# VHH binders against Bis(5'-adenosyl)-triphosphatase ENPP4 (ENPP4), part 9

Target 1, 379 residues: Bis(5'-adenosyl)-triphosphatase ENPP4 (ENPP4), of Homo sapiens (Human) (q9y6x5)
Amino acid sequence: LPPKLLLVSFDGFRADYLKNYEFPHLQNFIKEGVLVEHVKNVFITKTFPNHYSIVTGLYEESHGIVANSMYDAVTKKHFSDSNDKDPFWWNEAVPIWVTNQLQENRSSAAAMWPGTDVPIHDTISSYFMNYNSSVSFEERLNNITMWLNNSNPPVTFATLYWEEPDASGHKYGPEDKENMSRVLKKIDDLIGDLVQRLKMLGLWENLNVIITSDHGMTQCSQDRLINLDSCIDHSYYTLIDLSPVAAILPKINRTEVYNKLKNCSPHMNVYLKEDIPNRFYYQHNDRIQPIILVADEGWTIVLNESSQKLGDHGYDNSLPSMHPFLAAHGPAFHKGYKHSTINIVDIYPMMCHILGLKPHPNNGTFGHTKCLLVDQWCI
Below, E stands for the ipSAE of ESMFold2; O stands for the ipSAE of OpenDDE; V2 stands for 0.75 times the mean of E and O plus 0.25 times the DockQ between their complexes.

## First folded at step 17 (VHH; framework vhh_7zox_3)

Design m1 (from l1 with Y33W; at its last look DockQ between E and O 0.82; V2 from the best seeds 0.00; counts 0 for: pae E 4.4 > 2)
Fold by OpenDDE, look of step 17:
Structure m1 (fold): chain B 379 residues (1-379), chain A 119 residues (1-119)
Amino acid sequence: as target 1 above (379 residues)
Amino acid sequence: DVQLVESGGGLVQPGGSLRLSCVASGFTFSRYWMGWVRQAPGKGLEWVSDISRGGSTEYADSVKGRFAISRDNAKNTLYLQMNRLKPEDTAVYYCAKGTSWPEYYYDYAGQGTQVTVSS
């Protein structure tokens, strides 16, 4: 039988939650599999970009999903939560489910993973669910496992997405021990449900499962606000994305806009597009706006209307608070093995290897994940 | 422009009740989840309650069983019924508009209404 892989994402699961809270089910999952304690995600550390990086192995500048909100100056198109299904935005890369599905006797399935409800390169997942927050994890899981078990051609790659603990992180802040404890317990219970379901269906021993996340969460405060209106008139620019990385489209001379913003706050770095640090790999795409503002960790960029987030993400991808984890179980993985750190783009070549797929050119390094795999020599 | 206007705050004795209202404009009210947050003197912003588009409600432990959030989409109005008020409920209460996937947070809030619980 061809190898099968289920990729699960719990949005906004900060890596150190594993150290600060109890996860009996997840720990059991890890005990019988592998753990990567920290995954360095891509800049910016937002949902759509990082989920697409996981399945493409590309930096944001390369796969073209550079934010949750984007603007293309040539076509005048906008990308947002209400407008995310135009293949135009996704076609700069080939996600793994497309690659997989184009193989003989294989199909892909997806439960609300970003981009999976869009025909990318004229290919859409054979099975998919449109995003609907009202659909329970159980229902998503049931559909995914049904497809994994009963489809023809067989589903060999599947994705499962859940929007917690990100939503709660924004609502409560990651430092709210009481509320986050409750939330994270629920997440662990969902992991328990997932494992139980797989066992009941006889999939557990043969299915490779990766549980990961796209980013972490940092604590925000009303005492750490950067008000752009105090620095520049609203008429001088268009805001494409706001916080913690603002994308600025100048309506006047770019230099003038830059000069008005560069000293706006000691807790915000202002970059012309060409001056964006190389380590971000966030420069070589037309969808990146002429000026970006990057707030320091825990600082929020606001206009006159203030954001009420108690937690946020999107900051510098070198910050530990922005890092998720990766756990995995299945025939391809060792048991009881822990690894310190990988890059989020490293997941793609690993998944390709597991599935026997030829990877598209990517920024991942297969060597970083070799020690997780039973068929590889770990040096 | 998005506007949220709170009302209904005031001074009340411990054990008393207040009903807050929030009138929304500038967006399709029924398409968004809404919530209440509060800020007590010398403290940070605290989540109180939210209500989904479909009417599902959640409450902070501190207010559970005492507060009730509701909405009237026809009137573009959010409500917070506050019963059995305590001194620790003293705060400025803000009506807040939620966002949509992939990031669920409050992107707008009103000016707030003062609630003071004191003997």
Scores: ipSAE 0.598, ipTM 0.828, lowest interface PAE 0.9, mean pLDDT 95
Fold by ESMFold2, look of step 17:
Structure m1 (fold): chain B 379 residues (1-379), chain A 119 residues (1-119)
Amino acid sequence: as target 1 above (379 residues)
Amino acid sequence: DVQLVESGGGLVQPGGSLRLSCVASGFTFSRYWMGWVRQAPGKGLEWVSDISRGGSTEYADSVKGRFAISRDNAKNTLYLQMNRLKPEDTAVYYCAKGTSWPEYYYDYAGQGTQVTVSS
């Protein structure tokens, strides 16, 4: 039978939660599969960009989803809830579920992974749920397993997205051990239910399952605010995105705007677009604004000093607090193997290999994941 | 500009009740989840409760069963009914506006209303 893959994301699952909290179900999953302890994600370390990087193998500048809030100066389009389903935003890349559907007798299924309810290059996932945060994990899982078992042509690639622990990480902050213990126990119980459901339906032995995340979370504080209004008048710029990476569209000479901002706080780096560090791979897209402001870890850029965030992400992708993990189980994967690190863009070519798909040009390196796979030479 | 104006605080004896109100303006109230956070003297911010745009509620363990959050979308108003108040509930209570997917955090808060629970 054709190889099958289920890709699962628990949003905002910081890698070191695995060391600092107990996960009996996830640990059993890892024991019979593989673990990558740290996944180096892409800058900026935000939800939409990193989920799209997983499924395209591309840096944000190359796939065009460069933030959760964006502006395109040519079309005057603004990326937001009201138009996040506009294919315009997503069409700069081809995600794996589109490629998967080009193979004879193959379908894709999706339970709320970012972009799967959008017709990208006039192609939408064969089976999908429109995004709705009120739909339980159980209902998402039930739909995915039903499609994996009962579809013609068969579903060979499926995705499942869950909002936690990201939502709770924002509300409490990752240092709130009492609340985060409760949240993470709930997530481990969901992983247990996932495995049990797959076993009960006869899928467990022949389905490849990846459990991963898009980013981590860092603690914020009312003692670590950067008040942008104290440094520059609103009339000099348009604000496209605020924190922790602000996107600034100057209304006057951009060097003048830069000079007003460069000394605003010692806890914020201010970059002209051409001066953004090369290691970010975050320069070559028209949706990246002429000036970006990058707050230091745990610092929040605010207007009116009204923000009360307790946890956040989006910071420099070299920070361990921004890194998720990856675990996997199935016939393609070794049993009981632990790997130190991969890049998040490496997940795409690995998934293409498992599914027998020819990957589109991408920034991933298949060699980085070869040691996870039973059919590959690790040396 | 977003504005959140709290009212209904005051001095109350232990075991008493108060009802907080928060009138919102400058955004489409019905499209956002809303919440209450509090700050006791000398302490950091503590999440109290939130309510989704569809009316689903969640509470901190310390207030569950005693507090009830609600909203009136026609009046752009968020409420917190506080019953069986304890001295440890003494704090400034802030009304807070949530964001939307893909991230769920508070992006604006009001100036707060003082709640003092003492004999």
Scores: ipSAE 0.189, ipTM 0.656, lowest interface PAE 4.4, mean pLDDT 91
ESMFold2 (binder alone), look of step 17: mean pLDDT 86; pTM 0.881

Design m2 (from l1 with T99R; at its last look DockQ between E and O 0.70; V2 from the best seeds 0.00; counts 0 for: pae E 6.2 > 2)
Fold by ESMFold2, look of step 17:
Structure m2 (fold): chain B 379 residues (1-379), chain A 119 residues (1-119)
Amino acid sequence: as target 1 above (379 residues)
Amino acid sequence: DVQLVESGGGLVQPGGSLRLSCVASGFTFSRYYMGWVRQAPGKGLEWVSDISRGGSTEYADSVKGRFAISRDNAKNTLYLQMNRLKPEDTAVYYCAKGRSWPEYYYDYAGQGTQVTVSS
């Protein structure tokens, strides 16, 4: 029987939450499987880009989902909640569920992972839920497990997405111990329910399960604002994305716009596209605007003099506060093994290996994850 | 382009009521969740309440049962009915625009309206 994999994301789960809060159910999951303590994600550290990087193994410049808000100057298309299902945006890469379900005798299922309700290269996940934040975790899990148990051809790759702790991290900030403790306890209970459901359905022993996230969360404050209107007239540029990485499309000479911005605040870096640091792998795509502004950790770029963000993400991917974790359990994985760090793009070739799929060209390194796997020589 | 204009604050006795309004422009109001946050003197920002596009509401524990958030999509207006006010409710109250999926956080806020609860 072909191997099966369930990939689960809890959005905005900062890696150090594992050390700073109690997770009895997740810790039991880890004890019987593997933990990667830090996953270095891709720049910018936003939801759509990083979820797509997990399933394609590509940097944002290569898969084309370069932010949660984008503009394509050639086609004049805008990426937003009103057109996020347009295949145009997603078609620069082939996600693993497409490759999986094109194999003989295989299908894919999805409960709201970003992109799974889009017909990418005219192929949509074999079973999927349209995104709807009002659908409970229990209903998402019910659909996924029903599809894993009852589909022909069998579902061999499934995804499950949940919005927390990201939503609460934005509302309270990651340092609000009382509120975040309550939120994180609820998430741990959901992980316990997931594991118990898989055991009751007879799936637990033969299903590989990855629990991971796309990014972390940093504390914000009204004392840490960068007001763009104090530096440049709004009429001189089009704002494609605001904070913490602003995407600036000049309406006047680009050098003039750059010069007005470069000394705007000591708490942000201003890059011409060609000067974006190479380590970001964030330059070679038409959707990356001519100027970007990168705020320092915990700083918020605003147009008015206030912001209501108590927590945020999107910052430099070298920041530990931006890093999620990865835990996994199943027949492909060692038991009780802890690993320090991988790159988020490394997850894709590992998943392809587990599923017996030939990976598309990608930026991941299989060698970085082989120590997690029972069938690999780890040196 | 995006504008949020709060009103309805003022001075009120403990146990009294106020209704805050927030008139929105520069975006399609009905497509976004909306919320209220507040800042008491000498304190940081505190989330108060939000309301989804479909009218589902959530409240901070400190205001649950006393405050009611609502919206009128035809008037592009967000409301906060505040009842049984306490001195600890004294703050500047900000109307905030949420961002639709994939991230549920506030990306714009108004200038605020002062609420003072004092005997």
Scores: ipSAE 0.030, ipTM 0.570, lowest interface PAE 6.2, mean pLDDT 91
Fold by OpenDDE, look of step 17:
Structure m2 (fold): chain B 379 residues (1-379), chain A 119 residues (1-119)
Amino acid sequence: as target 1 above (379 residues)
Amino acid sequence: DVQLVESGGGLVQPGGSLRLSCVASGFTFSRYYMGWVRQAPGKGLEWVSDISRGGSTEYADSVKGRFAISRDNAKNTLYLQMNRLKPEDTAVYYCAKGRSWPEYYYDYAGQGTQVTVSS
């Protein structure tokens, strides 16, 4: 039988939550599998971009999902949470579920993973759920496991997405120990449910499962605001994305807009597109706007209205607060092995290896995950 | 333009009650979850309660059992019934408009209404 892989994402699960809170179910999962303590995600550290990086192995500039909100100046199209189903935005890359599904005697399934409800390269997952926040984790899990167990051709790759603890992180702030403890306990219980469900169905021993996240969360404050209206008139630019990385489309001369913004705050870096630091791998895409603003950790870019976020993400991807974790269990993985760090783009070549798929060109390094795999030398 | 206008705040004795209202305009109210946040003197912003499009409610532990959030979509109005008020509930209360997936956060807030609980 072909190997099977379930990729699970808990949105906004900061890596150090594992150190600061108790996760009995997740710890058991880890004990019987592997843990990567820190995953360096891609810049910007947002949901759509990083989830697509996980399944493509590409930096954002390469796969074309460069933010949760995007604008294409040529086609005049907009991408947003309410407008994310146009294949135009996704077709700059080939996600792993498409690759998998195009193989003989294989199919893919998805429960609300970004991009999975879109025909990418004229291929849509054989089984998928449209995003609906009202659908419980249990229902998502039941569908995924049903598909994994009963499909023909068999589902060999599946994704499962859950929007916590991200939503709660925004609401409470990651430093709210009381509320976040409650939230994270629920997450751990869901992991317990996942494991139990797999065991009940007889999938646990044969299914490879990866539990990961797209980004972390940093604490925000009303005392750490950057008001753009104090620096530039709103009529001089169009805001494509706001905080903590603002995408600026000038309506007047770009240089003039830049000059008005460059000294707006000591807690914000202002970049012309061509001057964006190379380490971000966030330059070579037309969907990246002419000017970007990058707030320092914990600072929020606002207009006249005040931000009500108590936590946020999207910051510099080198910040530990932005990093998620990765845990995995199954025949492909060692038992009781912990690894310090990988890049989020490294997950893709690993998954391809597990599934026996030829990876598309990607930015991942298979060597970074070799130590996690039983069939590889840890060198 | 998005506008949120709070009202109903005031001075009340401990154990008393207040009902806050928030009138929304400039967006389709029924399409968004809404919430209340507050800021006490010398403290940071604190989430109080929210209500989904479908009417599902959530409360901070500090107010659970005492506060009740509700909405009237026909009137574009958000409410917060505050019972058994405590001195520690003293704060400026803000009505806030939520955003949807993938980022659930408040992108707009009103000017706030002062709630003071004192003997």
Scores: ipSAE 0.331, ipTM 0.697, lowest interface PAE 1.4, mean pLDDT 94
ESMFold2 (binder alone), look of step 17: mean pLDDT 86; pTM 0.886

## First folded at step 18 (VHH; framework vhh_7zox_3)

Design n1 (from m1 with R53S K97R; at its last look DockQ between E and O 0.66; V2 from the best seeds 0.00; counts 0 for: pae E 4.9 > 2)
Fold by OpenDDE, look of step 18:
Structure n1 (fold): chain B 379 residues (1-379), chain A 119 residues (1-119)
Amino acid sequence: as target 1 above (379 residues)
Amino acid sequence: DVQLVESGGGLVQPGGSLRLSCVASGFTFSRYWMGWVRQAPGKGLEWVSDISSGGSTEYADSVKGRFAISRDNAKNTLYLQMNRLKPEDTAVYYCARGTSWPEYYYDYAGQGTQVTVSS
């Protein structure tokens, strides 16, 4: 039988939550599998970009989903949560579920993973759910497991997405131990439900399961605001994305806009597109705007309006607060093994290996995950 | 333009009551979840309460049983009934609009209304 893989994402699950809170179900999952303590995600550290990086192995500049909000100056198209269905935005890469479906006797399933409800390269996931926040985790899990068990051709790759603890992180702030304890307990309970469901269906021993996230969360404050209106008139530019990484499209001379912003705040770095640090791998795409503003950790870029974020993400991907974790279980993985760090783009070649897929060119390094896999030599 | 205007703050004695109002304009109020946050002197922002578009409510533990959030969609108004006020409730209270997936946070807030609880 072909290998099967379920990829699960809990949005905004900061890596150090594992150290600061109790997760009996997840810890049991880890005990019987593997853990990567920190996953260095891609810049910017936002939901759409990082989820697409997981399934493509590419940095944002390469797969073309460079933010949750994008603008293409040539076509005048906009990308957002309310406008994410145009294949135009996704076709610069080939996600793993498409690769999987192009194989003989294989199909893919998805429960609300970003991009899975879009025909990418004229291929859409064989089974998918449109995003709907009102749909319970249980219903999503039920659909995924049904597809994994009863589909023809068989579902060999599936994704499952859940919005927490990101939403709560924004609401409460990650440092609110009382509220976050409650939220994270619920997440652990959902993991328990997942494991129980798989056991009940007889999938547990044969299904490879990866539990991961796209980014972490940092604490914000009303005392840490950067007001752009104090530095530049709004008529001089179009705002494509705001905080903590602002994408600026100048309406006047770019240099003039840059000069007005460069000293706006000591807690914000201002980059011309060509001067964006190479370590971000965030330069070589037309969808990246001429000027980007990058706020320091915990700082929020605002306009005249007040921001009331208690937590946020999207900051420098080298910050530990932005990093998620990865846990995995199944026949492909060792039991009781812990690894310190990988890059988020490393997940793709690993998944391809597990599924027996030839990977597309990608930025991942298979060698970084070899120690997680039973069929690989680990030095 | 999105606008949120808070009112109803003031000075009250401990054990007293206040009712805050927030009038929204510039967007379809009924489609958004809304909330209240506060900032006490020398402290950071604190979440107080929120209400979904459907009317589901949530409260911080510190205000449970004392505060009640509600909304009138016909009037584009958000309310916060505050009873049994304590000195520790002293803060600027902000009305805020919530965003939707993939990020659920407050993207707009009013200028705030001062609530002072003192004997």
Scores: ipSAE 0.477, ipTM 0.787, lowest interface PAE 1.3, mean pLDDT 95
Fold by ESMFold2, look of step 18:
Structure n1 (fold): chain B 379 residues (1-379), chain A 119 residues (1-119)
Amino acid sequence: as target 1 above (379 residues)
Amino acid sequence: DVQLVESGGGLVQPGGSLRLSCVASGFTFSRYWMGWVRQAPGKGLEWVSDISSGGSTEYADSVKGRFAISRDNAKNTLYLQMNRLKPEDTAVYYCARGTSWPEYYYDYAGQGTQVTVSS
């Protein structure tokens, strides 16, 4: 029987929360497993793109989920809350739960990971919950553990998604120590509940568990606004996404739109698509617009004079504030090992290795994660 | 264009009450969660309260039991009833529209309305 794997995401869990706040339950999880202190995520550092990168091992340009708000110029489709379940958007890649459950005598389970309620390549997770933010962590966990313990064919890969600390990070900002301390204590209690539930069901010793996140969070301020209407009439372009990476579809000559934007703010980089830095791996997809604007850390692009963003993410993926962590426990992992950094795309080939799956072509490097695994040497 | 227009601010003595209003246009109001954020003089922004599209409410600890958020979807209007006001409530209050999954943050805000609590 292949090892089982549970992949857990706490959305918006900034890596340095681990050193700045107390996590008795998570620290105990780490003590008996492994920690990667910083995971370098993919640009742009948004929720849908990074969750899909974890499960495909691909950069955003390669898997086609290039932002939380998108436009496909070839088909004229717009990606939004109302059509996020259209397989068209997700079909440029094959996520790990699809590959897993197509193996003989295996199934996959999902509690609300982005994309798991979509029939990607005509295949949906064998057991899943439709997204509903009102469903408690306990109910999500109970469904996942029930499926892991009681399914035929057995569930060998499962996912679990939780909206915090992202929701509270936006609401308070990461610098609000009082409120974020309360939020993060609640999350640590949920991790304690997760471990306790797995122990009570006899799953803990033989289940591999990864706890990670998609991105971090940075503080925003009314003192750090970039007013786009001060630089360009909004009739000259279609706005596909606004902040902190604006996606601009010109309505007039592209060079003219670029020139109007270039001098808008010293706190914003303006790129023609062909000039986007190679290190972003963010150029070769029709859903990436002809001009993008990339705000500096903590700056907000606005159309009016104000913004109510207290915390945000989506910035340059080199910024430590954008990086999540990864912790893991289980028979595949060393005990008490800390690792400084991996790329988020490296998680996919590692998971495929643990599950005995042949990875699809991807951008991850197995060698980056092999020091985490008991069956590998660090050399 | 998305527009949020706050009103109802003013000068109030400690212990007094105010009702803030926010009229929304340019989007389907009933489908969005909405919130109030404030900025005291010389301070950063502080979340106050929000209300889901379905009417579920949340409050910052500093205002629980004193403030009540509500909405009238037929009038595209968000309200904040502010009771037992304290000098510490002095701030510019902004009405804000919340995004939906995958990320819950405010994407648009109004110009704000000044609330001043002093003798």
Scores: ipSAE 0.160, ipTM 0.644, lowest interface PAE 4.9, mean pLDDT 91
ESMFold2 (binder alone), look of step 18: mean pLDDT 88; pTM 0.891

